VH-VL binders against Probable molybdopterin adenylyltransferase (moaB). Designs and how they scored, part 35

Target 1, 163 residues: Probable molybdopterin adenylyltransferase (moaB), of Methanocaldococcus jannaschii (q57631)
Amino acid sequence: MHKRIKNIKYAVVTVSDSRYNDLIKGKEVDDKSGKLLKKELNAKVYTIIPDNKNMIKGIVEHIVEFFDVDCIVFTGGTGIAERDVTVEALKEIIEKELDGFKIIFQKLSYEEVGFSAMLSRAMAGIYKGKIIYALPGSVNACRTALKIIKEETGHILGHLREG
Below, E stands for the ipSAE of ESMFold2; O stands for the ipSAE of OpenDDE; V2 stands for 0.75 times the mean of E and O plus 0.25 times the DockQ between their complexes.

## First folded at step 20 (VH-VL; framework fv_recibokibart)

Design a6 (from y4 with heavy chain F102L; at its last look DockQ between E and O 0.94; V2 from the best seeds 0.71)
Fold by OpenDDE, look of step 20:
Structure a6 (fold): chain C 163 residues (1-163), chain A 122 residues (1-122), chain B 108 residues (1-108)
Amino acid sequence: as target 1 above (163 residues)
Amino acid sequence: QVQLVQSGAEVKKPGASVKVSCKASGYKFTYYYMEWAKQAPGQGLEWIGEINPESGETRYNQKFQGRVTMTRDTSISTAYMELSRLRSDDTAVYYCARYKDLGDYEGWFDPWGQGTLVTVSS
Amino acid sequence: QIVLTQSPGTLSLSPGERATLSCRASEDVRSYYLHWYQQKPGQAPRLWIYGASNRATGIPDRFSGSGSGTDFTLTISRLEPEDFATYYCQQYGSSPLTFGQGTKLEIK
C-alpha cells in the first residue's frame, strides 16, 4: 500500500464566462462553488477564468510553473453546451486519465439527482505529476466531489511519487 | 418533503423594525443558501439578499444595505430577516426561498416559503 | 445589472389557445442561469422552468422553455384553466440576480 501524502496543496480555478465578466467589470462576484472549494481545500491559489480552452490549458501551465501545488481543481464549464469546454481542454493535456473518478462521481450524482446527472460531466487526470479535477459548477456537485477529493487525493499522490 | 414555513403577518409603524422567520424542513439546512425576496402589492419580485446557513455569511442587495440583517439558527433550521427603519414603501410580502443548483445549472429558488405580509402604516 | 424585460405585460387568451411569453435580457445570459416561475394570486411563486428549457418536477409537458443569448420564451401549447397566472423570468448569470416584471396571463 502506497503512503498517503498529507498536507496537500490545492489550487482552485472557476471556469465561468458570467463570473469572469463580473470580475473584470468590477462587480460583486458570486462564485459559490469556487469559494466553497477554496475554503474546504484551503487552496493556495484561487482564480476565475472564462470558458476558453486556451485559457484553461494556459492556467494549468501557469500554476504548475509558478506555484507549489499538488492538485488543481476546476469547477464549471462541464455541461453539454457549446461553451462548455473544460473537459475537452483538459483532455488535450492530461497524460493519464483517472477514469475511476468520473465513474464514482457520476454514480453519486445519480443517487442524488437521478437521470439529470447526465447534464453535467466530471473528470480527473494526471499532468506533470499533478492531479487535476474538473467538476460541475454547482455547489452541491462540488460538495459531492469533495468527499472523493479529500479522501483519495493523498493516496493518489503517494502513488505518483513512488512510481 | 422540503418545506419553508414563514412567520405570520406583521403591522409596523414607520421607523420600527420587523423580523421575519423562515423554518426549513425536509433537507439539510446548512447545505443550501437561503434567499429572500420582496414583492410589493401588485408588483414584481425583488431580491433582498442571501445567507449561507453553514457559515452565517451574508450578501445583500445594495438597495437594502444598512437596513437588512439576515441571521440563522442552525439548531432549529430557521433563517431570519430583519428590516429596520421601516417606511411605507417597505409594505410588501416577503419570501424566503432555498437556493438550488444542478450540475452546471444554478441560481433558481425552490421551494419558496408561503410569504409574510408586512404592512407599514402610521 | 442585467434587466429582464417580459412581454407582453398582459396576455388575454382562452382555454385551448397557444400562449407565447417573452423574456428579453439586456445582456447575454447563459441558459443555465435563466429560470421561470408561476405565481397565482395570494400564493408564493413556484419554480416552473429551470435552465431555460427544463420543466420542474410535476410541470405538464404542454409547457416548454426555449431561447439563448438575450431572448427567451415560455410556451404553453394548449392553455388549461389552471394555467392562467403571472409568469416571471429570473436570471443569475450576473450579479445581482434579477427578475422580470412578469407577464399576466388572463382569461379572455
Scores: ipSAE 0.517, ipTM 0.860, lowest interface PAE 1.0, mean pLDDT 94
Fold by ESMFold2, look of step 20:
Structure a6 (fold): chain C 163 residues (1-163), chain A 122 residues (1-122), chain B 108 residues (1-108)
Amino acid sequence: as target 1 above (163 residues)
Amino acid sequence: QVQLVQSGAEVKKPGASVKVSCKASGYKFTYYYMEWAKQAPGQGLEWIGEINPESGETRYNQKFQGRVTMTRDTSISTAYMELSRLRSDDTAVYYCARYKDLGDYEGWFDPWGQGTLVTVSS
Amino acid sequence: QIVLTQSPGTLSLSPGERATLSCRASEDVRSYYLHWYQQKPGQAPRLWIYGASNRATGIPDRFSGSGSGTDFTLTISRLEPEDFATYYCQQYGSSPLTFGQGTKLEIK
């Protein structure tokens, strides 16, 4: 019954102190995961920010206010180390968490890499009618997530716009 | 089994070019960057560059920019590295290796090819 | 670019002894991006430890990695004859990626 949304507009945000430091030093930036997501999703917005909760929350608000996108995809900062704050920052602002995304992502990751799938966290949630995905920083994790994102994002957006 | 098998040793004169092949098996060739490294006799390892085998996009160490060309043929799961205008200090073993990552961990090489000795002498 | 300095350059020990190999980075490197390889003469390097502390598949428990920031360590709790080789650390934290110069672990 729900219409699947086509031609979804994405923003991609890489969260990485290392990549950000290379950027501000004027060095070549090697952002394999961010570039993969940008290309595969034909992202309207692509940026790199440091591992900082205020920057993560701020870039979400800025993108929601000023860009015509349906979905924001974060990559990086999802581990359990002290400097990994992407999931924590997003949990402070999301309205509804999509627990099913995390479960499906972990199942696919387990099938690929076994028990090591436990080393990182992924999540998805809803904020102001937008879908926000948070993905681990690796290319491999982003390829796994892209299977889910490409298949289901239009369906989820259809549910959000019901009325 | 995941394997990378490289072409055989080469002897070249200064000014020539060499093209080393690296055939992959046991995994989805287009899903992983292919990396190349140099190890001169008695020396450590030096990164040369990489290729995304899906798109063909490359990135090179600035030291080798202008002399190195990396290509691939996805139909036979094979990557290539060509080094031109060879000098005597290009004498080294050249390795291909598969880029690996997991979760938030990035940037190791596993497996490596067996290496290709290139000797440049007058 | 980030310079990785390994020490000692050569470490001479006997089987059964404990080995400690150091890798020091010229600037902060997240442990996620610091890796170790073993190489024997005439052979390709082999992944040993990824992300500073995670053993690659099949690597014995006697190998452990640790460290953060600029200081990283590979420890072998009890040396076996097959452990004598050269060990390299490598970083992916800043472009271009770089290797340490190696520590040769040899029989005394």
Scores: ipSAE 0.759, ipTM 0.905, lowest interface PAE 1.3, mean pLDDT 93
ESMFold2 (binder alone), look of step 20: mean pLDDT 94; pTM 0.952

